# Designs tried in a protein design chat: VHH binders against Phenylalanine--tRNA ligase, chloroplastic/mitochondrial. Part 41

Target 1, 376 residues: Phenylalanine--tRNA ligase, chloroplastic/mitochondrial, of Arabidopsis thaliana (Mouse-ear cress) (q94k73)
Amino acid sequence: AVDIGGVAIARNDVVREDDPTNNVPDSIFSKLGMQLHRRDKHPIGILKNAIYDYFDSNYSNKFEKFEDLSPIVTTKQNFDDVLVPADHVSRSLNDTYYVDSQTVLRCHTSAHQAELLRKGHSRFLVTGDVYRRDSIDSTHYPVFHQMEGFCVFSPEDWNGSGKDSTLYAAEDLKKCLEGLARHLFGSVEMRWVDTYFPFTNPSFELEIYFKEDWLEVLGCGVTEQVILKQSGLENNVAWAFGLGLERLAMVLFDIPDIRFFWSSDERFTSQFGKGELGVKFKPYSKYPPCYKDISFWISDLFTENNFCEVVRGIAGDLVEEVKLIDQFTNKKKGLTSHCYRIVFRSMERSLTDEEVNDLQSKVRDEVQKKLNVELR
Below, E stands for the ipSAE of ESMFold2; O stands for the ipSAE of OpenDDE; V2 stands for 0.75 times the mean of E and O plus 0.25 times the DockQ between their complexes.

## First folded at step 16 (VHH; framework vhh_3k1k_2)

Design r05 (from p02 with F27R; at its last look DockQ between E and O 0.92; V2 from the best seeds 0.86)
Fold by ESMFold2, look of step 16:
Structure r05 (fold): chain B 376 residues (1-376), chain A 120 residues (1-120)
Amino acid sequence: as target 1 above (376 residues)
Amino acid sequence: QVQLVESGGALVQPGGSLRLSCAASGRTFSDYAMRWYRQAPGKEREWVAVISYSGGRTSYEDSVKGRFTISRDDARNTVYLQMNSLKPEDTAVYYCAARYIYGWETEDHWGQGTQVTVSS
């Protein structure tokens, strides 16, 4: 059982083996209560608090902070309320963790926008764990942390400004977020790039020149008016922004692999004891990898995400990368073969040959059983 | 996995026009917002244009507004960039990108690029 937002959540509320639409494994359930963003001496929590400090200092402490909302939301909240098209692939069981046919682990913190607006909140930050089914490498993990901000304006805010409401909100947004980027990264060259999100129009991304490359810091825009209408705010305008905390923390703290955020090893955790930005992670050792290849004829049940979920379920954080290295199609038989390289590497110790062989053996057996592939 | 192939790059005189194409295969084309980028010699890659899932929303970098038009044809799984009134500063390798959007998170899939050269 896990307490989130004052609600006890049991395993069988989330991992529902009796429901054919449930695809949440135990490994994902085990993450629900960990809330790295609420740890003041953890890089994710440190970054969250630094962003809070910016908003407190520059907005007279007017932004309400929500960091303990439940990650269990409806498909309406997660998709419809934020204008994701009904036929979009992100709604698939391949991409999203479903508790049941109408209930998911949130893919983004924007799942809470409509609820918070209807409850009368108009300036807020939402921080929380978000979930997606994904591949395995040093920057992809099925659980990560997102923060977003939302700000509603009333007609009296833009009246007399010489600007229409959309222009007013967009300019306020850009000023706010340039200040945030300077707060986090210092004096850096910035550029705005137009983009597309279904829930904002216009939509932008902010990029900064940092460490000799352009880094995307965040996505943002003026909230689609239909979202405000649905919340009873048809005479208002709003802006929103969102950012992934792990991606920024990896850059700010020099953390080279997303798996480190989940480490309880004191050699990692002790480096952040001051609770401050500016710490650069010092690697304490890099243990050797072990590479194992697996080849098979794929089935109708096969997807790369399904394969990665099998690997992750067996090896956990001992798997660093799963990479397709070869693909062959036998056109006469209508069969396709894939070869994947699995990189096993512990962040904390060297793995023995016996350990890796046992892991690979379990992967070979389980992928045949669950995905009906034919090993080569 | 989506795969993108650009075509249509050529040598063109200033003031001329050119149409780039980007054909998509593998995944469903309509699941992506489509983008054009360019990279001039010695310069960083820069965004040029974007088109929404349905094609109903487009946006352009300031230096190309009014001269370039992005469009998409879902039946052919192809995105286009119509480039008019070309200038020497438009010389670059042009890249097509398919952007997967999952909440505030995005992931880009890139083509190999096509060379556009604007000179006399």
Scores: ipSAE 0.786, ipTM 0.920, lowest interface PAE 0.8, mean pLDDT 91
Fold by OpenDDE, look of step 16:
Structure r05 (fold): chain B 376 residues (1-376), chain A 120 residues (1-120)
Amino acid sequence: as target 1 above (376 residues)
Amino acid sequence: QVQLVESGGALVQPGGSLRLSCAASGRTFSDYAMRWYRQAPGKEREWVAVISYSGGRTSYEDSVKGRFTISRDDARNTVYLQMNSLKPEDTAVYYCAARYIYGWETEDHWGQGTQVTVSS
């Protein structure tokens, strides 16, 4: 059992083998309770603390901080309350980890907005681990960290400003986040891009010019009024933003692979200290990759995410990348064949041929068993 | 796993009109927000327009407001960019992007682009 925020979470609370809706593997459960964002000497924790410092300094500690909320939330919290369409693909078992038909591992920190608002919180930062079924590469991991910011305004806040409530909130939001960007990255050129989120209107992205390229830092917007209404705040306006901590940390700390965040290797962990924002990661020994191809006729159970789950379940962090390299459709048979290249590479040691062969063999067996594909 | 193919790019005179199309593959077109970008020679790629899932919300870059219209036909898995009152400065490769949104996380899928040239 792991303890999060004083709540004990047992394996059987999350991994339910008797529930056909449950798709949480042990590998994902093992990440619960790690709480990287709460580690002061970890890049994610360092970044989180830096953001906290910004808000504390600029907003006189007016923002409440939540960093130990349970990642187990209802589908209502995770989807409905943030206005995700009922038929949106993100609700699928392919994209989201379900504990049961009504409960999921949170895929974003915004899952906590409605609850916190209903509880009477008007300014808060939520930080935590989020979960998504995804591909395998240097920038995708099924567990990562987000920070949610939320700020509610009352009529008395904008009535004297000469601005309507939406404009007031939007301008405050942009000022806040521009300041945050400067706090994290220094003096950088910034631009705003209009975008779309279902739970904000208008919606924006902040981009900064960094290392000869424009980098998207965060998404944000003015909260949809219906969300506020549902929380008893119909006369209020609010803004919200979301940060991906790994994404920013990779840039700030120059970390090339998202897997490093989960490493316990002293060669990695010793490079960071409390409050040391922007320390550049120094690569240590790069071990050679081993490439293995696997080809199969796909089945109705096959999705790339399902395949990646199989691979990750067997090889864990020994897999650097899974990539589709060839596709063929036999029109006569009505079957489609996929060929994937699996890149085996450890960040900690050299892998032996025997070890890789064993892993590949297990992948080959498991993919047939779980996804009913036919190997070629 | 969405593929995008832009079409409609051409050479037009200043003041002319052009309609770009972007056809998407797959069955979940409605699950994507659609965006248009453009990149002029020697310049950075810039955002032009965005349209929401249902098409109920649109937004435009300031330089194209009032001239460009983004729309979508989900039945045809296609997003459009109607460009009116074209100017030489609108000359660029125009790109269609499909955005998958998962909370605050986003993933963009890009087309190959289509060339629009505005010249007398």
Scores: ipSAE 0.881, ipTM 0.952, lowest interface PAE 0.5, mean pLDDT 95
ESMFold2 (binder alone), look of step 16: mean pLDDT 81; pTM 0.828

Design r06 (from p02 with A97T; at its last look DockQ between E and O 0.90; V2 from the best seeds 0.86)
Fold by OpenDDE, look of step 16:
Structure r06 (fold): chain B 376 residues (1-376), chain A 120 residues (1-120)
Amino acid sequence: as target 1 above (376 residues)
Amino acid sequence: QVQLVESGGALVQPGGSLRLSCAASGFTFSDYAMRWYRQAPGKEREWVAVISYSGGRTSYEDSVKGRFTISRDDARNTVYLQMNSLKPEDTAVYYCTARYIYGWETEDHWGQGTQVTVSS
């Protein structure tokens, strides 16, 4: 059992083998409770603390901080309350970890907005681990961290400003986030891009010019009024933002692979200290990769994410990348073949041929068993 | 496999009109927000327009407001950019993008682009 915010979560609470909707593997459960964002000497924690410092300094500690909320939330919290369409692909078992038909591992920190609003919180930061079924590469991991910011305004706030409530909120939001960007990255050129989120209108992205390229820092917007109305705040306006901590940390700390965030190797962990924002990661020994190809006729159960789950379940963090390298359809048979290259590379040690062969063999067996594919 | 194929780019005179199309395949089109970008020679890529799910919300870059219209046909898995009153400064490669939105997390798919040239 793991403890999060004083609540004990047992394996059977999350991994339910008897529930056909449950798709949470043990490898994901093992990440619960690690709370990297709460580690002061960890890049994610360092970044979180830096953001906290910004808000504390600029908003006189007016923002409440939540960093130990349970990642187990209802589908209502995770999807409906943030206005995700009922038939949206993100709701699929392919994309989201389901505990049961009504409960998921949160895929974003916005899952907590409605609840916190209903509880009477008007300014808050939510930080926590979020979960998504995804591909395997240097920038994708099924567990990562987000921070959510939320700020409610009352009519008295924008009355007299000469601005309507939406404009007032939007301007405050942009000012806040521009300041945050400067706090994190220093003096950088910034630009705003209009975008779309289902739970904000208008919606924006903040980009900064960094290392000769534009980097998307975060998404944000003015909260849809229906969300506020549902929380008894129909006369209010609010803004919200969300940012991925790993994404920013990789840039700020120059970390090349998202897997490093989960490393317990002292060669990695010793490089960071409390409050040391922007320390550049120093690479240590780069171990050689081992490439293994696997080809199979795909089945109705096959998706790339399902395949990646199989691979990750077997090889864990020993897999650097899974990439589709070839596909063809046999029209006579009505079957489609995929060929994937699996890159085995440890960040900690050299892998032996025997070890890799064993892992590949297990992948080959498991993919047939779990996804009913036919190996070629 | 996700594919976006732009078409409709051409050489036109100032004041002319073009309609760009972007045909999408390999994903549930209606679940994605669509955007147009453009990149002129020697300039940075810039956002042009965005359209929401179902097409209920649109937004445009200031320089194209009133001249450009983004629309989508989900039945045909196609997003369009109607460009009117074209100016030489609109000359660029135009890119269609499909955005997967998962909370605050987003993933963009890009087309190969189509060349638009506005010249007398």
Scores: ipSAE 0.905, ipTM 0.962, lowest interface PAE 0.5, mean pLDDT 95
Fold by ESMFold2, look of step 16:
Structure r06 (fold): chain B 376 residues (1-376), chain A 120 residues (1-120)
Amino acid sequence: as target 1 above (376 residues)
Amino acid sequence: QVQLVESGGALVQPGGSLRLSCAASGFTFSDYAMRWYRQAPGKEREWVAVISYSGGRTSYEDSVKGRFTISRDDARNTVYLQMNSLKPEDTAVYYCTARYIYGWETEDHWGQGTQVTVSS
């Protein structure tokens, strides 16, 4: 059991192996309660604290901070309240961890917006672990951490400004986030790119020129009015932003693989003892990879995410990448074969041939069992 | 496998028009936002236009606003860029993207591009 926000969460609240509506494995349950964002000597926690410092310094501590909200939320909170279409593919068992048909592990911190607004909060930051079924490579992991900010304005705020409420909120948002980007990255060139999110209109992303490339820092926008109306705020306007902490921390600390964030290896953890930005991760070793290929005829049960979940469940953080390297269709029989390359590499040591062969053998057995594929 | 194939790039005179197409396959087209980018010689790739899931929301880079129109045809799994009043500065390789959105996180799939050249 783990405690989040004073609530004990038992394994059987989350993992239900014999329930077809449940797709949460033990490997994901083991991440609940780790809350890397709450560790002051961890890159994720250091980044969170640096963002808090920006808002405290520039907004006189007026933003309320929520960092211990439960990741177990309803589908209404996770999807409907943030205007995800009812038939959207992100609602599928392929993309989202379901506890049951109406309960998920949150895929974003915006799952809490409606609740916080109904409780009367109007300026807040939410930070927490978020979950999604995903591919496997050095920048993708099924658990990561988001922070978002939300700010409500009343008519008194924009009256007399010469701007309508939407323009007022958008300009305030951009000023706030340019300041945040300068706080985190220093003096950098910035550009705004219009984009689309279901829950904001207009929607933007902020890019900075950093290390000779354009880096997307965050997504943001003016909150859709229907969200505010549903919380009793029909005469208001608001802005929201969201950012992934791992992606920013990888850039700020020069961390090359997302798996490092989950390491307890002292060679990693000892480098962040000052609790400050400005530290660059010094690699202590790059261990050799082992590449293993697996080919099979796919079935109706097969998806790449389902395959990656099998591999992740067996190899954990010993798998660095799963990549489709060949696809072949026998048109005469109407069958499709996929060939995947699995890259095994430990962040902490060299793997033996025996260890890798054992992992691959278990993957071959489990993928046939769970995904109804025919090995080639 | 996700595929995006741009077409319609050509050599045109200043003031002319072109229609770019991007044919999509391997995903549920209506679940994705679609975007156009361009890259001129010696410059970074830049955003040009975006269209929402339903097509009801569009936005454009300032330099093309009023001249370019993005649209989508979900029955044909195709996004278009209508380019009017073309200028030499519009010369670039044009790329379409399909954007998967999952909360605040996004992931883009890119086409290979189509060359547009505006010259007298």
Scores: ipSAE 0.787, ipTM 0.926, lowest interface PAE 0.8, mean pLDDT 91
ESMFold2 (binder alone), look of step 16: mean pLDDT 83; pTM 0.841

## First folded at step 17 (VHH; framework vhh_3k1k_2)

Design s01 (from r04 with V50Q; at its last look DockQ between E and O 0.87; V2 from the best seeds 0.86)
Fold by OpenDDE, look of step 17:
Structure s01 (fold): chain B 376 residues (1-376), chain A 120 residues (1-120)
Amino acid sequence: as target 1 above (376 residues)
Amino acid sequence: QVQLVESGGALVQPGGSLRLSCAASGFRFSDYAMRWYRQAPGKEREWVAQISYSGGRTSYEDSVKGRFTISRDDARNTVYLQMNSLKPEDTAVYYCAARYIYGWETEDHWGQGTQVTVSS
């Protein structure tokens, strides 16, 4: 059992083998409770604290901070309350970890917006681990961290401004987030790009020019009125933002692989200290990769995410990347073949050929068993 | 496999009109926001227009507001960009993007682009 915010979460609470809707593997459960964002000497914690410092300094501690909310939330919280369509693909078992048909591991920190608003919180930052079924590469991990910011305004706030409520909120939002970007990255060129989120209107992305490239820092927008209304704030306006901590940390700390965030290797962990934002990671070793290809006729159970789950289940963090390298369709048979390259690379040691061969063999067996594919 | 195929790019005179199309396949089209980008020679790719899932929300880059219109036909898995009052500065390769949105996170799938040239 793990403890989060004073609540004990047992394995059986999350991994339910008897529930056909449950798709949470033990590997995911093992990440619950690690609370990397609450570790002062961890890059994610360092970044989180830096963001907190910005808000504390610029908003006189007006933002409440939540960092130990349970990652187990209802589908209503995770999807409905943030206006995700009922039939949207993100709700699928392919994309989301389900505990049961009504409960999921939160896929974003916005899952907590509605509840916090209904409880009377008007300015807050929510930080926590989020969970998504995803591909395997240097920038994607099934567990990562997000921060949610939310700020409610009342009519008294904008009535004297000469601006409508939406413009007022949007301008405040942009000022806030531009300041945050400068706080984290220094004096950088910034630009705003319009985007779309179902729970904000208008919606924006903030980009900064950093290291000779434009980097998306975060998404944000003015909260849809229906969300506020549902929370008893009908006459109010609000803005919200969400940012991925790993994405920013990788850039700020020059961490080349998202797997490092979960490493317990002292060669990694010793490089960071409390409050040391922007320390650059020093590579300590680069071990050779081993490439293994696997080809199979896909089945009805096959999805790339399902395949990645199989690979992760077998090889864990020894896999750097899984990539589709070839696809063939036999029109006569109506079958499609996929060829994937699995890149085995440890961050900690050199892998032996024997070890990799064993892992590959297990993947080959497991993919047939779980996904009913036919190996070629 | 996700595929986006742009079409409609051509050489046109200043003040002319052009309609771009992007045909999508390999995913549920209605679950994605659609976007148009363009990249002029020697310049970075820039966002031009976007349309929401249901088409109820659209937005445009300032330089194309009032001239360009983005629309979508979910029945045909196609997004369009109607370009009116074209200017030489609109010359670029235009790219269609399908945007997957998961909370605050987005991922774009890209087409290969279509060339639009505005010249007298």
Scores: ipSAE 0.905, ipTM 0.959, lowest interface PAE 0.5, mean pLDDT 95
Fold by ESMFold2, look of step 17:
Structure s01 (fold): chain B 376 residues (1-376), chain A 120 residues (1-120)
Amino acid sequence: as target 1 above (376 residues)
Amino acid sequence: QVQLVESGGALVQPGGSLRLSCAASGFRFSDYAMRWYRQAPGKEREWVAQISYSGGRTSYEDSVKGRFTISRDDARNTVYLQMNSLKPEDTAVYYCAARYIYGWETEDHWGQGTQVTVSS
């Protein structure tokens, strides 16, 4: 059981192995309640607090902060309320962790926007763990942390400005976020690039030139008016932004692999004891990888995400990467074989051949059982 | 397997026009925002144009506004870039991208590019 928002959440509230609509494994349940963003001496928490400092300094503590909302939300909150089309692929069991047919682990903090607006909040920051099924490599992890901000304007805010409400909100948004980027990264070259999100129009992304490359910092835009209308705010405009805390923290702290954020190793955690930005992570060693290949004839149950979930369930953070290295189709039989390379590498120590062989053996057994593949 | 194949790149004189095409397969085309990028020799890849899921929202980088038009034909799983009033600075390899959007997160799938050269 874990305690989130003052409510105890037991394993059987989330993991239901006999329910075909439930795809939440124990490895994901174990992350609920860890709340890295609420740890003041953790890179994710340090970054959150630095963003809070920016908003407190520039908005006189007018932004309400929500950092302990439950990650268990309805499909309506996670998808419909933010205008995801009803038939969109992101709603699939392949992409999203479902507790049951109407309940998911949130994929973004925007799942809480409509609720907070209905409760009368008009300026807020939401920070929390978010969940998605994904591949395995040094920058992809099924749990990470987002922060988003939301700001509502009333007609008196833009009347007399010479701007329509949308232009007013977009300009305020860009000024706010350029200030945030300077607060976090210092004096850097910035650019705005148009993008698309269903829940904002217009939509933008902010990029900065940092370490000889353009880095996407955040997505943002003017909130779609239908969202405001559904919350009783038809005479208002709003902006919203969202950012991934791990992606920014990896750049700001020089953390080379997303798995480090989940480490309890004191060689990692002790480096952030001041609770401040400006620390550069100093790796204590680069440990050798071990490569193991697995080949099988795929089944109708097979997807790459399903395979990655099996590998995570067995090896946890000892797996660095899962990569498709070969495909073969037997035209006579109409069967397709995949070969995956699994890169085992601990962030904390060298792995022995015995350990890796044991992990690989368990992966081979489990993939046959769960995915009905035929090993080659 | 996601595949994007660009075509229509050519040598053209300044002031001329071209239409680029990007044929998509291996994914449900209507679930993706479609984007064009370009990369001139020795420069970084830059965004050029975008079209939403439904095709109702388009946007363009400032230097191409009024000259380029993005469109999509979901029946043919194809995105187009109509390029008018071409200038030498439009010379680049043009890439099609399919953007997966999941909350505030995005991920792009890339084509291999088609060369556009604007020269006398």
Scores: ipSAE 0.806, ipTM 0.929, lowest interface PAE 0.7, mean pLDDT 91
ESMFold2 (binder alone), look of step 17: mean pLDDT 87; pTM 0.882

